# VHH binders against q9x234, part 1

No score or structure here was measured in a lab: all are predicted.

Target 1, 288 residues: q9x234
Amino acid sequence: RTFSEEIKEELVNVPFGSREEVISELLGFIKARGDLDVKSRHIVFSLHSFAASRRLLNLMKYLSKPVSEIIVEKSHNIKKRYIKITAEYSESFMVIEPFFDVALFVSFLRGLFLSGGSMTNPRYHYHLEINLFEEETLALTRKSLKDFFNINAGIIELRNTRKLYIKSIKDILVFLEAIGVQRKLEEIDRIVTERKVIGDVNRTVNFIEANAIRTANSTARQIRAIELIKENMGLENLPEDLRRVALVRLRNKELSLRELGKKLNLTKSQIYSKLKRIIKIAERFGDV
Structure headers, positions and changes below count from the first letter of each chain, unless a header shows other numbers; antibody chains aren't numbered by Kabat.
ipSAE, averaged over its two directions, is called F for ESMFold2-Fast, E for ESMFold2 and O for OpenDDE. V2 adds 0.75 times the mean of E and O to 0.25 times the DockQ between the complexes of E and O.
[cut] stands for letters that were removed.

## First folded at step 5 (VHH)

Design m24
Fold by OpenDDE, look of step 8:
Structure m24 (fold): chain B 288 residues (1-288), chain A 120 residues (1-120)
Amino acid sequence: as target 1 above (288 residues)
Amino acid sequence: EVQLVESGGGVVQPGGSLRLSCAASGFTFSSYALSWYRQAAGIERELIASITRGGSTNYVDSVKGRFTISRDNSENTMYLQMNSLRAEDTGLYYCAAKYPGYRWSPQDYWGQGTLVTVSS
């Protein structure tokens, strides 16, 4: 099962709040996955998650709203199943305004996420999204996320659908906590911590490798410069201090500048300066 | 608009009683945990009593046995019955509402406070 489904399974058992909260959560389901048939006064929910379906049924039961039909269909996509739940529609559901009360909004978000939401495994990348077609609802949801939780959510408009998304792991955690996730948050925290450690290690390794390469290239250049001088003018024609450094560098190709300095009783900076002068002299004879 | 309005404060003698009320509007009252805070002069605001959505109550030791917090969801009102009042109970009393489960404090709702003075 997917990471999303694991989260949704946990949400199935979130205790119900007030009647208004339950209705708000149902409204989330309706907005995300409910198709209203006005003529028959029925609403059909098309869900991909069994956990979401269970939650919806529990909500309906709590509200004493009968479910008339439950159908499991295979989608055109071999990997996806649709659970269609048909229930009687009540206008009372639509009078709820979930965007001005944090309790109602959180319940609403829970419904949205259960029915239309997904989250990637944080081991790979941080991404939470909710499919929601209604532009106004998206805008209000985004605004409320910011107002109530200081969550910065984005909106993506695609050809046939719109999505709200959260990419910040901090914001994702706040979101999940708000809608009632508890146990899975601990797991996410562990994963995030682990990734951070791995990231730091990789950065350190890369830095070390990069520095090693730079140092190697620099050393090679120094040696080439000295050899070029040797071939064209002779090292004996160098100033005495430069000649000494050149000879020691040629004899000790593996040593760092600091180590070279130790051999000559010079500082790293002094060695560096002298090698730069050597390179400059060598440039008279060719590319170094 | 969310509003919490405290009332019932006043001057009382030691050993006396007061009943504070907190009238709430603009939010789903029954969905929130409620609490009473007080702030004495020169002292930080302190939580003194709380009641959950389900009606479970909790008290700080200094008020335990003397104060009783209650709620009436039908009236959107929270109460604090204060008995056997002491001079140290003097302060500004605040009611607060918090949605359980979220950590972001700025979303807590607060009243303006009512003054309780216990003096001989």
Scores: ipSAE 0.223, ipTM 0.662, lowest interface PAE 2.6, mean pLDDT 88
Fold by ESMFold2, look of step 8:
Structure m24 (fold): chain B 288 residues (1-288), chain A 120 residues (1-120)
Amino acid sequence: as target 1 above (288 residues)
Amino acid sequence: EVQLVESGGGVVQPGGSLRLSCAASGFTFSSYALSWYRQAAGIERELIASITRGGSTNYVDSVKGRFTISRDNSENTMYLQMNSLRAEDTGLYYCAAKYPGYRWSPQDYWGQGTLVTVSS
């Protein structure tokens, strides 16, 4: 079962509000997936979600509108399984204007999402989309999302396909709350937090690796200096304080300056100063 | 077009009563949380009572036991019954409607206010 279907299963349980809100939600189903047959006075809904189908049946029951046919079948032409629901047409369904009252608008959005919407599992990507072919309805929906909720939605137009989409996780969470999602919001919040923690860990690892490379380059220079002195003058001919540092560094190539200081009972600053003097001496014999 | 119209304000003696009404139109009244605010001259507007979509009420301490907020969804009207009025209750009383949300909500709707004066 997809992440989208889990959300739609939760939406089935959203309590009904006013009759106008129920009709507005139904209008969302109609605009996304309804085909009006004026001669038979029926609307045929083509749905891909069992949760959406259950919600639609509950809406029609609330409105006392008969459902005359329910068919579940695999379409050979579009390679999708779908549910056809045929219900009585009422002109009252079409008089609701959902774009001017936020209560009606969120009900309308719920209907749109249930019938024609989907969301990628947020563990992979942040993406919510609604298939909505009618240009004017799509434009008004996008405008009202901005006006009521400050949601920035985009439009994708492909061959015979038109989608409204939201990619910002902040906007997706606002959208889902608005249409009545509660428990799945908690799950999404946990996923977002987990992804942020994983990202923070990756940045920390990258910082540690870069610092280790810088430290290794400094150590290599010190060892080269000591080797040049050993080859050209002998370590025995260094002042005793420098000879001790050179020998301990050579025997402990992996140690930090702090660790070398601990072994020689010197501060990091004192070790650094002595290694600088060693490098200066070594420069007489070659490039360090 | 959205309208909130307050009425029922006036001049009353201390200890008296007033009933304020807020008549609403142009939106789905039953889906909004409703509230009363008051504003004394030169002071910022103060929330005094609220009622949720489900009818749960909340009051600031200074009006508890004296004021009662109610709503009639069939008449698109909210009320504030104000009893045992005090001089400190004097001010402009506004009704407001808010669509509930926790991450983002649309702009509240406001009335124009009705004046309540408690004196003499």
Scores: ipSAE 0.461, ipTM 0.795, lowest interface PAE 2.3, mean pLDDT 86

## First folded at step 10 (VHH)

Design r1
Fold by ESMFold2, look of step 10:
Structure r1 (fold): chain B 288 residues (1-288), chain A 120 residues (1-120)
Amino acid sequence: as target 1 above (288 residues)
Amino acid sequence: EVQLVESGGGVVQPGGSLRLSCAASGFTFSSYALSWYRQAAGIERELIASITRGGSTEYVDSVKGRFTISRDNSENTMYLQMNSLRAEDTGLYYCAAKYPAKRWSPQDYWGQGTLVTVSS
């Protein structure tokens, strides 16, 4: 089962509220995956999720609306499996206005997500999306997400696809809480915490690696300087204190400035000052 | 249009009783947590009683045992039964409705208040 399907299976058991909330959830199924046959007054739902199908059947049972047909299809030419559910609709479904009361809107969003929504496993990245082709419904949904939750949802449009998407983990968690997710929210919270810890570790490792490269480059520059002096004037012509430092650095290319100081009975700052002077002298003979 | 309308306030003698009502419209009443607040002259509103959508109640100590909050979802109405009233119960009583949320901040709905005066 995918991460999305696990969420949808939890949503099957969200308790029904008022009749109006149940109708609002059903309207979400209709808007995302319903094909209305005006002549027969029936809706055909095309669902890919068994959890969504079970929830839809529970909604219809609650509303005492008969389901006349259930078909499970599998096509050799495409990998998608469809569950087609044919049900009678009522004009009362069309009177419900899901966008002005947060309780109805939450129910509507649950229906939209169950029927046409998905979420990437948050271990990989944060992404929640809903297929919602009808332009007016998409606009009202996006507006209501902003108005009720301060969620700034994005839109992706392709020639045959229109999707609403959310990529902020804060906004995704608000969305999932609102539609009734409980136990999966706890799992997502743990994943988010783990990813934050791993990210902090990676930044620390990158910092340590950059410091190691910086140290190696600094040491290479010091060695280059000492070699230029040796080739062009001879180390014996350095002041005694600089010559001692130059010789110990050549013999101990791997040591830190503090470690060199211990060998010469000097502080880190004294070693640094002397190496700086060595580099300045070497610059007279070439690039350091 | 969301509306909360309090009623049932008035003047009552100490030891007396009043029943406040809060009639709601324009939202799905049964899905909201409900509460009563009290405001005495010149001080901040205080929460005195609350009831969850599931019916669990909580009270501030000063009213516990004397006040009873209840809800009737079929009538979209919340009640506050106030018994054994005291002079310090005098104030403006507000009803409020809030959608339960932990990760976001729903807008609260408020009534305009009903005045309760306890006087000898």
Scores: ipSAE 0.661, ipTM 0.862, lowest interface PAE 1.3, mean pLDDT 88
Fold by OpenDDE, fold request of step 14:
Structure r1 (fold): chain B 288 residues (1-288), chain A 120 residues (1-120)
Amino acid sequence: as target 1 above (288 residues)
Amino acid sequence: EVQLVESGGGVVQPGGSLRLSCAASGFTFSSYALSWYRQAAGIERELIASITRGGSTEYVDSVKGRFTISRDNSENTMYLQMNSLRAEDTGLYYCAAKYPAKRWSPQDYWGQGTLVTVSS
């Protein structure tokens, strides 16, 4: 079972609101997956989700609209089952405008998501999408998401399909809450928190490692410089202050600059400056 | 247009009763949590009673046992039955409708208020 299907299963049990809300939700189904046959006065829904199908049937029952046929077709592609539900068409369903009332819009969104929506497992990626064919409906949905929820949704136009998508986890959570998700929302919160913690830990570890490497390289360079001087001119020929630092560094290869300073009653900055001078002298004899 | 209109306020003697009404229009009434607020002179507005979409009620301690909040979704109206009124109950009473949300902040709707005066 996909993460999307689990969410949809939860939505099957969302209590019905007013008749207008129920119709708005049905309108979501119609806009996303409904084919209207005006001649026969029937609507055919093509769904890929059993949960969505169950919800649709419950909506139709509530509205006292009989379902005339339910067909489950196995596509040649082993992975996709199609459920076709045929019901009586009513013009009253198309008169509702869900974009001006938040309650109606939420119901509409629920229908859209159930019939045409999907969400990736938040453990891997943050992505929610709804497949819509009608450009106008897509634009209105995007606008209403922004106006009511401050959600920034994107639109992708593909050859034969249009998709509304949400990438922000914050926005996804708001969306899911709005359409009635509760239990799965808590699960997502936990996952997001875990990912954040892991991310922070990784960042910290990387920072520590990077600093360690930098320090190690710097220390190695200092030692090489001192050794080079020793081989070419002798440490005894260094100025007294530099010679002292060079000898202490060579004897204490594991100490930080601060710790070296403590041993010599010098500041970190003073030690750094002296080592820099040592390196400069060493560069006369070769690469360090 | 969204409207909340309070009514039923007036002057009453201590120990008396009043019933306030809040008539709503322009939105899906049944989907909102409803509340009564009051504001006494020189005091900040305070929540005194609330009712959820499901009909669960809550009251501030000062009105418990005396006030009853209710709703009629078929009439798009909320009520506040006020019994055993006291001088301290004097104030402007406001009706409010809030869409239940935790992760976002939808617009709240407010009435203009109705005045309740309890005096001997």
Scores: ipSAE 0.693, ipTM 0.872, lowest interface PAE 0.7, mean pLDDT 91
Fold by ESMFold2, fold request of step 14:
Structure r1 (fold): chain B 288 residues (1-288), chain A 120 residues (1-120)
Amino acid sequence: as target 1 above (288 residues)
Amino acid sequence: EVQLVESGGGVVQPGGSLRLSCAASGFTFSSYALSWYRQAAGIERELIASITRGGSTEYVDSVKGRFTISRDNSENTMYLQMNSLRAEDTGLYYCAAKYPAKRWSPQDYWGQGTLVTVSS
């Protein structure tokens, strides 16, 4: 089972509220995956989730609306099961306004997510999306996500596809809580915490490694400079203060500049200045 | 448009009773938690009673046993029955509706308030 399907399994058991809320949830199924046949007064739903199908059947049972046909097919293009459910259409469904208040909107979102939504496994990245082709409904849904939840949803609109998406983990958690997820929210909270710990460790390790590499490269450069001077000029021809520093650095390759300064009774800045002069002299004889 | 309208306030003697009503419209009343708040002069508004969408009630200690909150979802109305009133109960009483949420802040709905005065 995918992470999305696990969420949808939990949503099957969200308690029904008022009749208006049940109808609002059904409108979510209709807007995402319903094909209306006005002549026969039936709607054909095209679903890819058994959990979504079970929830739809529960909604129809609650509303006392007959389901006349259930067909399971294997879709070649999507490589998932394709479940067709035919149910009675009622014009009373269409008088309910899913955007009326937050209670009806939450129910509508649950229907949209069950029928046309998905979420990536948050261990790998954060992404929640809803397939919603009808332009005005998409715009109203996006607006209402902002108005009720302060969620900033994006839109993907490419050839024959329209999707509403959410990438902020904070916003995804709000969305999932709103539509009735509880147990999976606890799992996601654990995953987010684990990822924060791993991120903090990685940042610390990267900083320590970069500093160690920089220190090692600096020491190697100083030793290279001293060796060039020894090979080309002789250390005896350095000014006395630089010659002392060069000899002590060669004898103590492992010491930091602060430690070298202590051996020579010099500050870190004084030892650095003298080593910089040594490097400058050495550059006359080759790359340092 | 969302509306919460309180009524039933007035002047009453200590030991008397009042019944406050909060009539609601413009939202799905049955899905909201409901509350009564009280504000005395110069004091911050305080929660005194609440009722969940499922009917569970909670009260602040100063009103326990004297006040009863109830809801009638078929009439979109919440009530506060106030018995054994005391001078300290004087104040402006507000009804409020809040959609239950933990990770986000739903818009709270408030009434205009109804004045309760307990005096000899």
Scores: ipSAE 0.669, ipTM 0.858, lowest interface PAE 1.1, mean pLDDT 88
Fold by ESMFold2, fold request of step 14:
Structure r1 (fold): chain B 288 residues (1-288), chain A 120 residues (1-120)
Amino acid sequence: as target 1 above (288 residues)
Amino acid sequence: EVQLVESGGGVVQPGGSLRLSCAASGFTFSSYALSWYRQAAGIERELIASITRGGSTEYVDSVKGRFTISRDNSENTMYLQMNSLRAEDTGLYYCAAKYPAKRWSPQDYWGQGTLVTVSS
């Protein structure tokens, strides 16, 4: 449905590795969206994505840890509704340290993204973010993104919200590859290429328009000068070579100096010099 | 914390066999691609055999058919079975581990090397 959800649907199919990698991915779910119920010794996951929910259930099945409850509620503008998954808490889920082995870290990142991550549609802009409230985990994640991938993630801190974000398309593609995206990377590459082409076209059009305005303003100055001379002095009183140039410019307002020079059998430099002299003469009679 | 330790090197006559081992610790061995490299005196280290996390193998032409790379993920150990050894196979043999990546460059892990000498 959303671009993020399409990515998450692909991630459901990433093959499981070692048991430690599966636990590391589960820790990502826990850190982003898990709440420990100490009294019952269960952990409750609050997920917005059906794909993330399917992946979580597959992880728990692999670990032979039963899920005791699944509650599905519609999301509403006025209420928070989630897919609530309740599973047995195990201390083994918390002992893994994903920050020192890249295999564990990419698994952890996959869990974080599935449970609490999102990405904008790259047709509009490039932004990937992960909700990760716990300050120490957020700091370690940011450091490890730099250490393993040379990704410079930013942090957004609001009163009750902490997020990691990535805006560089290069870094986003590295992140997505690392967590196991393949097919959607090809789609994103195509979108990025299309945006570069459109951007180049727009810059070219803007350059052509700006250049045309500059040329028109320069020509307008020359014509203003000729009109001032005509009204205050008379063109017949110009030196013959300047008179010829003035008349040809008036008849050919759209031509470049090089093109005017061709009509008068003069170089661009010669025509420029003559027009400059016309402007200087006109300055005696007013603003040019 | 990461360790790769080669063993099994020694002196062997031409036509003989050796089995090298690379014992690993400190990382998720099963998720890494593994390789053997060889360095003869005065020459740069060259890749001679590799094995993917899924078990697919590749060899340089000079060892194909004579050397066999394998891995035992349950023992965190990679092997190189070297048969029909030649004098040109003499050198230091290094094991290496690299996390598979296309858009980024993971840090390689290296062993210290084990010496193989093929001589009469």
Scores: ipSAE 0.748, ipTM 0.895, lowest interface PAE 0.9, mean pLDDT 87

Design r1
Fold by OpenDDE, fold request of step 14:
Structure r1 (fold): chain B 288 residues (1-288), chain A 120 residues (1-120)
Amino acid sequence: as target 1 above (288 residues)
Amino acid sequence: EVQLVESGGGVVQPGGSLRLSCAASGFTFSSYALSWYRQAAGIERELIASITRGGSTEYVDSVKGRFTISRDNSENTMYLQMNSLRAEDTGLYYCAAKYPAKRWSPQDYWGQGTLVTVSS
């Protein structure tokens, strides 16, 4: 099972709130995956999630709305199962405005996510999206997410669909909590923490490695410079202080500048300055 | 429009009783945690009683055993039964509704307050 499906399975068991909340959730299903047949006064829901289907059926049962047909279609081309649920259409469902009440909006979001939402496994990528074609609903949803939860959601327009998406893990967690996710939320928290630790370690390691490489390159350049001077003018012709540093560097290729300084009773900065001067002299004779 | 309207305040003698009501409208009442606050003159507003969505109650020590918070979701009303009132209970009493959340801070709803005066 996908991570999304696991979340949706958990949502199947979210306790029902008020009738208005239940209707709001149903409205989410309608907006995301409901096709209205005005002639027959039926709504056909096309779902890809068994969990979503179960939840929808439970909502319909709660509302005492009969389901006339359930069809499971196996698409030959797409490893995706389609579940079509046909129910009687009621205009009363469309009268609810879920965007002005937090409880209604949360329920609405739950319906949207169940029917049209997905989330990537947080082990790999932080991304939550809701597929919805209706532009107005997307805009209102985005606005309400911002207003109620301070969630920054984006909208992408694709050739045949529109998507609302959330990339911030912080916002994703708020979203999931709002729609009733509990157990999986804890799991996500653990994953995020682990990733952070790993990330920090990797950053540290990368930093250390980068520094090591830089140091190695610098050391190599210093040695090349000294060798170049030795070949072209001789180290004996360097100022005494530079000559001392050059000789010590050449004899101790593995030591840090600090360690070199210790040997010569000079500070790291002094050693660095002298080596820079050496390099500058060497540049007279060629590329260093 | 969201509204919380407190009522039931007044003047009472020490040892007397009052029942405060908070009538709510404009939001899903049953989904909110509810609380009573009070503010005495010159003192900051303090939480005195709370009731969760599930009906669990909490009280500050100063009102334990004397005050009882309750809610009626069918009427969108919260109550505070106040018994054995003391002079120290004098103040403005506010009802509040908070949506339970851990990771975000939704807007809280507040009433305008009702005055309770305990005096001989």
Scores: ipSAE 0.580, ipTM 0.833, lowest interface PAE 0.9, mean pLDDT 91
Fold by OpenDDE, fold request of step 14:
Structure r1 (fold): chain B 288 residues (1-288), chain A 120 residues (1-120)
Amino acid sequence: as target 1 above (288 residues)
Amino acid sequence: EVQLVESGGGVVQPGGSLRLSCAASGFTFSSYALSWYRQAAGIERELIASITRGGSTEYVDSVKGRFTISRDNSENTMYLQMNSLRAEDTGLYYCAAKYPAKRWSPQDYWGQGTLVTVSS
């Protein structure tokens, strides 16, 4: 099962609220996957999720609307399975405006997500999307998400469809909570936390490695400088304090500046300063 | 327009009883957690009782056993039965509605308050 389907399965058992909330949720289904046959006065829902289908049937049952037909089209590709549910159309379903009341809106969102929504596994990518054709509904949904939840959703227009999407994990979590997800949220939180920990560890390791490389490069440069001086002017011609540092550095190529300081009874800063002077002298003879 | 209107306040003697009502309109009442707050003179507003969507209730210690919060979703009304009233119960009583969420902080709805005075 996909991560999306797991979420949808949980949503099947969300308790029904008021009749208006139930109708709002149904409206979500209608807007996302409902086709109205005007001649027969039926709505045909085309769904790809068994969980979504179950929820829809429960909604219809609650509203005492009979389902006339359920067709499951089997394709070799699981992703191409279609469940078609046919029910009697009622104008009462279309008169509800879910965008002005938070309770109605979240119900509406639940319907939208169940019928047309998907979410990627947070282990790999943070992404939630809802496929919806109607531009006006998408715009209103986007606006309401912002107004009620401060969620920043994007809209993508494709050749044959439109997509609302949320990329922020924070916003995704708010969205899921709003539509009634509970248990799966805990799992998502764990995943996100794990990713964060891993990320932090990696950053730390990278930082350590980077510092090590810098140190190594600095050490190498110091040694090169000293060798260059040795070859061109002789270390005996250095000031006594610099000569001492140069000799100790050559003999102890693995030691840190602090450790070198200990050997010479100097501070790290003093050693650094002297090595810098050595490098400057070496630069007279070539690139260091 | 969202409205919460408190009623039932008044003057009562110590040991007396009052029943407050909060009538709600303009939102889906059944979807909200409800609470009673009170504000005494010189003191900050305090939560005294709450009731969840499912009917679970909580009380501050000072009112436990004396006050009872309830709701009627069919009437969009919340109640506070106050028994054995004390002088310290004197204050403005407010009703509030909150949409239950952990990750989202929706705006709370508040009434204008009703005055309860307990005096001899």
Scores: ipSAE 0.281, ipTM 0.696, lowest interface PAE 1.9, mean pLDDT 90

